# VHH binders against q07589: the designs that were tried, part 36

Target 1, 356 residues: q07589
Amino acid sequence: MSRILVIGAGGVGVITALSLWLKKESDVSLVVRSDYDRVLKHGYTIESCDYGRLEGWRPHHIYSSVEDAASAADNQGYNYIVVTTKNIIDGPVNSRVSNIIRPVLEKNKELHGPQLTTHILLVQNGIDIEKEIWAEFPREQYRYTVLSGIQLIGSTKIGSGHISQVGQDHLSCGAFDPQDAAAIQAANDFVRMYSNEGQNFVEFDPRVRYSRWKKLLYNAAINTSTALVGLDVPRCLEFGVNKKSTEIEVFHPAMREIIAIAASEGIIIEEEFITMFTEITRKKVFKPSMCVDCEKGQLMELEVILGNPIRIAKRNGVATPTLSILYNLLVLVQAKLKERKGLLKFDEKTATLVDE
Key: E = the ipSAE of ESMFold2; O = the ipSAE of ESMFold2 at other seeds; V2 = 0.75 times the mean of E and O plus 0.25 times the DockQ between their complexes.

## First folded at step 19 (VHH; framework vhh_7qbe_3)

Design t3 (at its last look DockQ between E and O 0.91; V2 from the best seeds 0.00; counts 0 for: pae O 2.1 > 2)
Fold by ESMFold2 at other seeds, look of step 19:
Structure t3 (fold): chain B 356 residues (1-356), chain A 116 residues (1-116)
Amino acid sequence: as target 1 above (356 residues)
Amino acid sequence: QLQLVESGGGLVQAGGSLRLSCTASGSTESMGWFRQGPGKEREFVALISDSGGKTYYVDSVKGRFTISRDNAKNTLYLQMNSLKSEDTAVYYCAARGYSGRSFDYWGKGTRVTVSS
């Protein structure tokens, strides 16, 4: 029976743990931080369009930290680590994925050596998110694979220990390295363990890089633009000049730039997806995730969604006039959020940043 | 390690044509062309999929350049028509391996000079 540690107890993480728990093919642990005491006493209240209403629900184990979860796996280890946290590479060091997963990987290496391979599933947005893991954990010293999870779900934490899921769970799971047979097998096994027939949709993704570049059309053009202006997609489209300028002058040019960058990396994204992603939420009055994060005062996944593609474009000689303006303005929004959180200090007497 | 060797560069008058070739020492995934003009940074030009069934061109060369490949010969081609002075550059062949990484293999380039 596979032992699975889910890290991140937001709307996505809790529903991930629930789906695995319902299948009854895995031993499910969840790291719960600020809500730990509340969930320990009362469990979760879950209202799910896929899985129904649950009160007092807990996975098999809950822990207040990754360190505690790693210690509890003392003589068994974890087969999977599922990371559902936001990937904020320009944020606090404790929010970096490598630091989040390190206690488990170090414990596995110490106690199990070559006997246990740990499958790290990144259920996070963006491109090049796996590179930090490969850089920090040399494959000669650590036995692991890195898997990609692209999840389309409408799930949010609406209160302490209270989860609301209004959008059906769709998960695509695959290997970042398509030549890694162990990773491919682990991704297929995860699809089986996550699938609840008739209640969710989960599939193996044989082309992870393609899928992530494709999703980036929406994220780099629309998620970012809505976050910059604080508007849902329908308002962005309707408020444009002649109800057209937002899609013609902002969304479509940004998406075409992403297609060009992907091509410079050897990946062809079909241009019909520009229209598809523009239309997918035209009539749905809700704010995309980056816009919501910004309005909650939370840091944005700015670098993995915009920074990384722009750095690739620079290296490959691909022009990105639309993406670069979006990025540079959102860097200012991110700095404003960091200042509010005490992560940056501006000295108003000298009009300079203090860096400490 | 996979090796790439370009050929076919030379001097041509504006409006003329050239055909570049790049021979790989083994099979590759997708392949592409990059170029670096005088005093400029290297820039992406065109991409072709491993099967040859899909292509991409930057706007500045669309309709004038055609990328193709012959997998039996492990050879990539760039047919350049209606050449302009701004096409003057060293042209580099690039290839992906099957590991899912970006372009890891590069040729040493072939020089194209377009005179007015």
Scores: ipSAE 0.603, ipTM 0.882, lowest interface PAE 2.1, mean pLDDT 91
Fold by ESMFold2, look of step 19:
Structure t3 (fold): chain B 356 residues (1-356), chain A 116 residues (1-116)
Amino acid sequence: as target 1 above (356 residues)
Amino acid sequence: QLQLVESGGGLVQAGGSLRLSCTASGSTESMGWFRQGPGKEREFVALISDSGGKTYYVDSVKGRFTISRDNAKNTLYLQMNSLKSEDTAVYYCAARGYSGRSFDYWGKGTRVTVSS
């Protein structure tokens, strides 16, 4: 029975833990930060379109920190580390994925050495998100795989210990390194452990990089634009000049730029997806995740969604006029959010940023 | 390690044509062409899928350049028509390996100079 640690107790993380728990094939632990005391005492209230209503639900184990989850090892450790937190490269250092997972990875190494391969599943948006893991944990010192989870789900924490899932869960899971047989096996095993047939949709993803670049059409064009203006997608489309300018002058050009960047990385994304991503959201009065994060005063996944593609574009000589405008404006929005959180300070007497 | 060797560069008059070749020492995933003009950064030009069934071109060359490949010969081609002075560059062949995360393999380049 695999021991699985899910890190992040937002809407995605809780439903991930629930799905694994319902399958009864794994020992499920969840790291719960702000809601720990509430969940410890009362469990979760979950309203799920996939799984129905649950009251007082807990996974097999809950912990208030990753450090506590690691120190609770009983000579077994964890087979999977499932990261569902927002990936905010420009945020606090202790929120970097490598720092979040380090206590567990070090404990697994202490307990098992090379005998346990740790499977790190990143259920996060963006591209190049695996590179931090490879850079921080040299393969000669650590035995691990890095897996990709692309989540299409409408699941939100709507209160302390209260999760509302209104969109069916669709998870695509695969190996970032398609030549890593251990990673491929681990991804297929996770698909089996996550699958609740008739209730969710789970599939193995044989081409992780293609899938992440494809999803980026939506994230880099639509998720970002809605966050900038605080509007759902239908409003963005209907409020445009002649009900067309947002689509024609913002969404589609941004998506075409992503297609060009992906091509410069050797990945062909079909132009038909530009229309597909626009149309599947046109009539859904729903604020995408980055828009919601911004409204809650939370930092955005700006760098993995826009910053990383733009850096690739600069390296490869690909023009990004639309993405660059979106990015530069959202950098200002992110700075405003950081200032409110105390992560950035402006000296009003000198009209200058306080040096870091 | 996969080796890529370009050929076919040279001096050509504006409006003329050239055909570049790139021979790979083994099988590749997608392949592409990049170029670096005088005093400029290297820039992406065109991409072709592993089977040859799908292609991508940057706007500045679309309609004038044709990328193709012959997998039996492990050879990539770039047919360059209606050449302009701004096409003057060193052209690099690039290939993705099946375990690589980007273009991991690069040729040393072949020079194209477009006069007039």
Scores: ipSAE 0.612, ipTM 0.883, lowest interface PAE 2.1, mean pLDDT 91
ESMFold2 (binder alone), look of step 19: mean pLDDT 87; pTM 0.889

Design t4 (at its last look DockQ between E and O 0.96; V2 from the best seeds 0.82)
Fold by ESMFold2 at other seeds, look of step 19:
Structure t4 (fold): chain B 356 residues (1-356), chain A 116 residues (1-116)
Amino acid sequence: as target 1 above (356 residues)
Amino acid sequence: QLQLVESGGGLVQAGGSLRLSCTASGSTESMGWFRQGPGKEREFVAVISDSGGRTYYVDSVKGRFTISRDNAKNTLYLQMNSLKSEDTAVYYCAARGYSGRSFDYWGKGTRVTVSS
């Protein structure tokens, strides 16, 4: 039975743990952090369009930290590390994915050496998210695979120990290296362990890079724009000049730039997806995830969604006038959020940042 | 390691045509062309899928350049028509490996000069 550690107890992470738990094919551990005491004593209350109402639910194990989860892996270890946290590479260094997963990788190596391959599943937005893992954990010293999870789900933590899922669970899981047979097998095994027939949809993704660049059309153009202005998609479209300027002057140009950047990396995305992604939430009054994060005072996945593509564009000589203005304005929004959280301090007497 | 060798560069008058070739030492995923003009940074020009069925061109060359490939010969082509002085550059062949995130394999380049 596979031992799976889910890191991150937001709406995505809790539903991920629940789906694995319901399948009864894996031993499911969840890192909870701030809600730990509440969940330990009372469990989760979950309202799910896919899985129904649950009260007092817990996975097989819960931990208050990754370090505690790693210590509990005595003589067993974890087959999968499932990372569902937001990837904020411009955030605190101890929140970097490589630092978050390191205690588990070190413990697995100590317990099993080369006998256990650790499967690291990144259920996070953006492009180049696997690069840090490969850079920080040389394959000569660590035995692992890196898997991509693209999850389309409307799941939100609405209170301590309370999860509301109103959007159906769709997960696409694949190997970042499509020539890595072990990674391909691990992705297919995860699809099997996650699938709850008739309740969710999960599939193997044979072209992870294509899928992530394609999703980036929505994320880099629409998710970012809504976060900047604090509006849902229908309002962004209806409030535009002549009810057209937002899609014609912002969404479509940003998406065309993403298509050009992907092309410069050898990934060709069909132009009809520009219209598809523009229309997918035109009539649905809800705020995309980055907009929600900003409203909650939480840092945004800005660098993996917009910063990384722009850096690729600069390297490859691809013009990004629309993406660049979106990025530079959102850098200011991110700085504002960091200042509120105490991660930046501005000295108003000198009009400069403080070296804290 | 995959090797790429470009050929076909030279001097051509404005309005003229030139065909570049790039021979790969083995199979590749997508392939593309980049160029670097005098005093400029390298810039993306065009890409073609592994099967040859899909292409993408930057706006500045669309309608004038045609990218193609012959997988039996492991060869990439760039047909350049209606050449302009702005097209003067060293043209680089690039290929993506089947495990690669990006274009990891590059030729040494072939120089194209468009005289006015």
Scores: ipSAE 0.761, ipTM 0.929, lowest interface PAE 1.2, mean pLDDT 92
Fold by ESMFold2, look of step 19:
Structure t4 (fold): chain B 356 residues (1-356), chain A 116 residues (1-116)
Amino acid sequence: as target 1 above (356 residues)
Amino acid sequence: QLQLVESGGGLVQAGGSLRLSCTASGSTESMGWFRQGPGKEREFVAVISDSGGRTYYVDSVKGRFTISRDNAKNTLYLQMNSLKSEDTAVYYCAARGYSGRSFDYWGKGTRVTVSS
């Protein structure tokens, strides 16, 4: 039976743990930081369009930190590490994915050496999110695979220990390296363990890089623009000059630039997706996730959504006038958020940043 | 290690045509062309899928250049028509491996000079 550690207890992470738990094919652990004591004592209250109402629910194990989860492995370790946290590579060093997962990788290695392969599933937005893992954990010293999870779900934490899921869970899971047989098998096994037929939609993704670049059309053009201005998508579209300028001068050019960048990396995205992603939320009055994060005062996934594509574009000689403006303005918004969180200090006497 | 060898570069007058070839030493995933003009950074030009059924071109060459491949010969082509002085560059063939996240294999380039 697979031992699965889910890291991140937001709306996505809790439903991920619940879906695995309901299937009854895995031993499910969840890292619950700020809500740990309340969830330990009372469990979760969950309102789910997929699973109905649950009261007092807990997965098999709950921990207050990844370090505690790793030390509690009881001579078994974990087969899967499922990372559902936001990937903020310009944020605190201890929040970097490599640092988050290191205690588990080290414990697995101590307990099993090369006999246990750790499957690291990144349920996070963006491109090139796997690079840090491969750079930080040499394959000659660690046995692991890196898997991609693209999750489309409408699930939020609405209070301490309270989860509201209003959008059906759709998970696409695949291997970042399509030639890694162990990773492919692990992704297929995860699809089986996560699937609750008739309640959620779960599929193996044979083309992870294509899928991530395709999703980036929406994330790099729309998620970013709404975050910059604090508006839902219908308002962004209706408030534009002649009700047209947002899609014609912002969304579409940004999406065309992403298609060009993907092409320069050998990934060809069909141009009809520009229209599809523009229309999919035109009439849906809600704010995309990056806009919501910004309004909550939380750091944005700016680098994995915009920074990484722009760096690729610069290396490959692809022009990104629209993405570059969006990125540079959002860097200022991110700096404002960091200042509020104490991660950055501006000295008003000198009009300069305080060097760390 | 995969080897890529370009050929077909040369001197051509504006409005003229050239066909570049690139022979690979083995099978590849997608293949593409990049170019580096005098005093400029290397830039992406065009890409073709593994099967040859899908292509993408940057706007500056769309309608003038055609990328194609012959998988039986492991050969990539770039047909360049209506050439302009701005097309003057060293043209590089690039290929992805089947595990590759990017174009990891590069040729040494072939020079194209477009004169007025």
Scores: ipSAE 0.780, ipTM 0.934, lowest interface PAE 1.1, mean pLDDT 92
ESMFold2 (binder alone), look of step 19: mean pLDDT 88; pTM 0.899

Design t5 (at its last look DockQ between E and O 0.98; V2 from the best seeds 0.82)
Fold by ESMFold2, look of step 19:
Structure t5 (fold): chain B 356 residues (1-356), chain A 116 residues (1-116)
Amino acid sequence: as target 1 above (356 residues)
Amino acid sequence: QLQLVESGGGLVQAGGSLRLSCTASGSTESMGWFRQGPGKEREFVAVISDSGGKTYYVDSVKGRFTISRDNAKNTLYLQMNSLKSEDTAVYYCAARGYGSRSFDYWGKGTRVTVSS
């Protein structure tokens, strides 16, 4: 039975653990930070459009930290690490994915040496998110694969130990390295272990890099714009000049720039997706995830969604006037959020940032 | 190691045409052209899919340049029409290997000079 560690106990992480647990093919562990004591004593209350109402639910194991989960792995270790946290590479160092997963990778190596391959599934937005893992864990020293999880789910923590899932879970899972047969097999195995037929939608993704560039059209243009202005998509569209300027002057130009950047990397995204992504939420009154994060005072996945594509564009000589404006304004929003969290301080006497 | 060799560069009058070729030592995924003008950074120009069925061009060359490939000869082409002085550059052939994240293979370039 596969031993799976889910890291992140927000709405996504808890439903991920529940979906795996219901399938009865996995030994499911969950790292629960702020809600640990509540969940230990009372379990989760879950209201799920996929699975109904559950009370007092726990996965097979819960831990208050990744370090504790790694120590408790006994002599078996974990086959999968599923990372459902936001990827905030400009955030605190201890929140970087490589640092979060390191205790498990070190423990697996200690227990099994080169014989256990650890499958790291990144259920996170953005492009080039796997590069940190490859840079920090040389394959001559560690045995692992890196898998991509592109997820669409409407699941939120609405109180201590209380999860509300109002949008059906859709997950695409594939290998970041399409030449890695072990990664391809692990991704297919995860699809099987995660699929609850008739309740969620789970598929293998044979072209991870294409899929991530394609979905970046939405994330880099719409997710970012809504976060900047604090509006849902229908309001962004309706409030535009002549009810047209948002899509014509912001969304579409930003998406065309992403298509150009992907093309400069050898990945051709069809222009028809510009219209598709603009239309799929035109009449749906809800705020995309980055807008929600900003509204809650939480840091945004700004670098993996906008920063990384812009860096690629600079390297490849691709113009990004629209994306650059969005990025630079959102850098200011991110700084404001960091200031509130105490990660950055401004000295009003000198009008300068305070050094460490 | 996949090797790429460009040819076809030269001097041409503004409004004229040139055809660039790039021969690859083996099969590739997507192939493309980049260029570097005097005093400028290298910039992306165009890309073609492995099958040749899909293409992308930057706005400055749309309608004037045509990218194509002949997979039987492992050769990439760039037909350059209505040339302008701004098109003066060293043109680089680039290829993506199977499973590569980006263009990992590059030619040494061929020089195109467009005179007024």
Scores: ipSAE 0.758, ipTM 0.930, lowest interface PAE 1.2, mean pLDDT 92
Fold by ESMFold2 at other seeds, look of step 19:
Structure t5 (fold): chain B 356 residues (1-356), chain A 116 residues (1-116)
Amino acid sequence: as target 1 above (356 residues)
Amino acid sequence: QLQLVESGGGLVQAGGSLRLSCTASGSTESMGWFRQGPGKEREFVAVISDSGGKTYYVDSVKGRFTISRDNAKNTLYLQMNSLKSEDTAVYYCAARGYGSRSFDYWGKGTRVTVSS
């Protein structure tokens, strides 16, 4: 029976743990930080369009930290680590994925050596998110694979221990390295363990890099734009000049730039996806995840969604006028969020940023 | 391990045509062309999928350049028509290996000079 640790107890992480738990084929642990005491005493209240209403629900195990979860595995270890936290590489050092997962990898290595391969599933937005894992954990010293999870789900924490899922769960899971047979098998096994027939849609993703570049059309153009202005997609479209300027002068040009960048990396994304992603939420009055994060005062996944593609574009000689404007304005929004959180300090007497 | 060798560069007058070739030492995923003009950074030009069924061109060459490949010969082509002075550059062949993140294999380049 696979032992699975889900890290991150937001809307995505809790539904991920629930889906695995419902299948009854895995031992499901969840790291619950701010809501730990509430969930320990009363469980989750979940309102899910896929799974119905649950009250008092808990996975098999909950922990208040990754360190505690790692300590609890001193005799057994984890087969999978499922990371559902936001990937904010310009944020606090303790929010870096390598630092988040290190206690588990070190404990598995210490107790099991080469006998336990740890499958790290990154359910996070963006491109090149796996690069940090390969750089930080040499394969000669650690036994692991890295898997990609692209989850299309509308699930949010609406209160302490209270999850609302109003968008159907759709998960695509594959190996970042398509030449790694162990990773491919682990991704297929996860698809099986996550699939609840008639309730969710789960598939193996044989082309992870293509899929992530394709999703970036939406994330780099729409998720970012809505976060900048604090509006849902229908409002962004209807408020544009003649109800057209937002899609014609912002969304589509940004998406074309992503297609060009992907092409410069050898990944050809079909032009019809520009229309498809523009239309997918035109009539759905809800704010995309980056917009929601910004409104909650939380840092954005800015570098993995815009910073990384722009760096690739500069390296490959691809023009990004629209993405660069979006990025530079969002850098200011991110700095504003950091200042409010006490992560940046501006000295108003000198009108300068205090370095730290 | 994979080697790429370009050929077909030369001097041509504006409005003229050239065809570049690039022979790969083995099978590849996507292949593409980059170029580096005098005093400029290398820039992306065009890409073609492994099957040859999909292509992409930067705006500055659309309608003038055609990328193609012959997989039986492991050869990539760039047909360049209606050449402009701005097309003067060293043209590099690039290939993505199966499993590669990006274009990991590069040729040494072939020089194209467009004069008036």
Scores: ipSAE 0.764, ipTM 0.932, lowest interface PAE 1.2, mean pLDDT 92
ESMFold2 (binder alone), look of step 19: mean pLDDT 89; pTM 0.905

Design t6 (at its last look DockQ between E and O 0.71; V2 from the best seeds 0.00; counts 0 for: loop humanness VH .163 < .165, pae O 2.3 > 2)
Fold by ESMFold2 at other seeds, look of step 19:
Structure t6 (fold): chain B 356 residues (1-356), chain A 116 residues (1-116)
Amino acid sequence: as target 1 above (356 residues)
Amino acid sequence: QLQLVESGGGLVQAGGSLRLSCTASGSTESMGWFRQGPGKEREFVAVISDSGGKTYYVDSVKGRFTISRDNAKNTLYLQMNSLKSEDTAVYYCAASGYSGSSSDYWGKGTRVTVSS
């Protein structure tokens, strides 16, 4: 029976824990930070289009911190760490994924040495999100795999201990390294443990790099643009000059630049997906996730969605005029959000940032 | 360890043609060409899928360059037609690696000089 630690108790994390719990093939732990006491005492209220209404629900275990979860697993450890937090690599240092998962990796190594392989499943947006893990945890010292989870779900925390899921749970899970047999097996095992026949859709993803670059067309062009202006996609399209300029002069050029960057990395994405992503969102009167995060005063996944692709483009000699404008404007929006959160201080007397 | 060896570079008059080759020491995924002109940074030129069925070219070479591969020979080609002086560069063969990471493999390059 696999022991699974889900980190992040937002809409995605709670539904992830619920799906695993319902399958009854794993021992499910969830890290619940600010809501810990409420969930301990009363459980979650969940309104789910897939799983129905649940009242007073808890996974097998809840913890207020990753450190507590690691300690409680003494002499057993965790087979999987499922990271569902937003990946804000320009955020606080203790929020970096490597720092978040380190207590569990260290405890697993302390308890089991080479006997337990830790499977790290990143259910996060963006490109190159696995590279921090590979850099921070040398394979000589740590036994682990890194898995990709691409989640297409409409699930939101709408109050303390209250989750609303209005979009079907759809998870694609695969290995970041397609030559890592252990990672491939772990991804397939997770698909099995997550699959609830007739209630969700989960599949093995044999081409993680392709899938993530393809999804980046939407994220780097549409998610970013809507976040910049605070509008849903239909409004962005209808408010454009002649009802066409946003699509023709912003969305499509940004997507073409992503296709070129992916091509320079050996990933060929069909141009037909440019129109596909525009058309599937044209009539969706909903603000995409980055726009919602910005409106809630939460930091955006800016670096993994725009920063990382642009750095690749610079290394590979690929022009990104549209993406660069979007990125540089959103860097200012991100700084504004950081200032509001006290993570960035501007000294108005000197007109300079306070670094120290 | 994958090895990539380019050949076929040389001096050619503007309007002329050259065909570059790149032989890989083993099977590869997608393969591509990059180039570095005098005093410039390396830039992407073209890529071809592992099966050879899909290609992508930067705008500056579309219609003039054709990328192809022969998987039986582990060889990548770049047919360069209607050459211009701005095509003068060292051309590098690249392949995406998968040795436990996403590392890329590069050749040492072959020089193409287009005289006006």
Scores: ipSAE 0.526, ipTM 0.843, lowest interface PAE 2.3, mean pLDDT 90
Fold by ESMFold2, look of step 19:
Structure t6 (fold): chain B 356 residues (1-356), chain A 116 residues (1-116)
Amino acid sequence: as target 1 above (356 residues)
Amino acid sequence: QLQLVESGGGLVQAGGSLRLSCTASGSTESMGWFRQGPGKEREFVAVISDSGGKTYYVDSVKGRFTISRDNAKNTLYLQMNSLKSEDTAVYYCAASGYSGSSSDYWGKGTRVTVSS
C-alpha cells in the first residue's frame, strides 16, 4: 500500500486526501497547520459535488508539520509527497517547496538510503516549478522523481475544518522528465490510486511541458490581466475600446509571446489556441484565481506564471514587450500586497526600501 | 553526451541562399537554430518537432528560412533564402536532451556572413 503525504490542507489538499482515502489503495497522511487540533478532535466536514457530504472525516494520519510527518514515517518513508500549496517563489523562505519537502527527503536518506524513491507531485501552476527541486536536491544524494499535476477543481476551505467543493475534480498527472521511466510509472500509478470512477476524472499526461506551456497562454495573458484590473474575463473583453482593443492589443500579443517562448524551448503550441482560449471564456462571468488572490490581499503566483517565462525569453533572445509590461505592473501590485502583510517595508522619510 | 556538429556556413551575397546542416550523434527530440550577430546576444531563430511535423519561426525570418530534419540521419537543416546583411551571425544548433530541456545541447556554431 503506497504511503502518501499530502502537504497543504486547503480545499484542494483535503479533497486530494479524501479521493486517495476513498480508493482504499493508499495510506494517506495530511499536514494540517492551524486547524490541526480541530481536525484531530472532530475531523472534517466536507460538502463535495464529487463525493457527497461527510462529517467527522479524517485521513489515516494527520500531522501538524512536515517534520512530524517525516519522523512518524521512520521505518517506511513516503512513496509520494503531494504538494498542493501555492508556489510563491518570491514569498517567505520557509514556504519554498524545497524547504517544505526537505524533512522527508533527509529522513529517507538517513533510514532508507538508496532503496526508497519518493515521488514528488507538484499540484501547482506555472512553468519551471520543478527546477528548484532539481537544483536543491542533487540526484547523487537524493532518490526522488518530480511529477506534474494540473488540477481543475473548485474546492475551498469555508471555515475551520470545513471544505466546500462545487467544481468537479479533473487531474492530469505526468512526469516532468519524459525519459524517466520511474517517474512515468509513478504518474500512472498515481492516476490509478486517485481515480474514483464515475466521481472524478484523472488522466495520465504524456507531454507535461506541452500541457503547462499551453495552459500558460491563458494564465500569462488573461489570469494576469484580470488580476491587474480586478475584473472578470467578459468585462476585460467587453470594456476594451470598440470592444476589441484589449483582445487585439493585450491578450493576443501576450499569448503570441508565450508561444514564441515555448518554441524557443522546443515546445510548439498551435496558433489556433489563441482564439480558442479567448472564445471559450468570453461569456463566462468569473474571476480567475490570480484575480481572486489579489482581491483577498494574498500574494500571487506571479513568478511561476509570468516571471519564469520572461526569464526564459531573456536567455533565449525572445522579445516580450507585452508580457514585460504586464509583469512589471504586477510586480508593483505584489509589492503592495507584501507591504500590507509586513513582508516589505518602505521608509517614507528617505523614500527608500528598507534593506531587511 | 549528445554531440551536435554544424556545417554549411560561409560568405554569401545579399539576396542569396545558404543551407546549414547539423548532425547529432544520437536520437534527439525537438531541434532548433539560434544565432548571435556581431556585438549582440544570442537569439532564437526556429524550431522543429521531433517528428518534423511542426515548426515555428521568429517573424524576422518567416517566409525566408525553412527548417527541416532527416531523422534517419539524425540531421537538422536550415534553408536560408533571400538573405539580408542583418542575418550575418554565428548560427548554433540546439537540441533537447533526456532532462526535459529543449536546449540542453549546443553545437559550436557555424559562421554566416552576408555581404551587401
Scores: ipSAE 0.667, ipTM 0.894, lowest interface PAE 1.5, mean pLDDT 90
ESMFold2 (binder alone), look of step 19: mean pLDDT 84; pTM 0.852

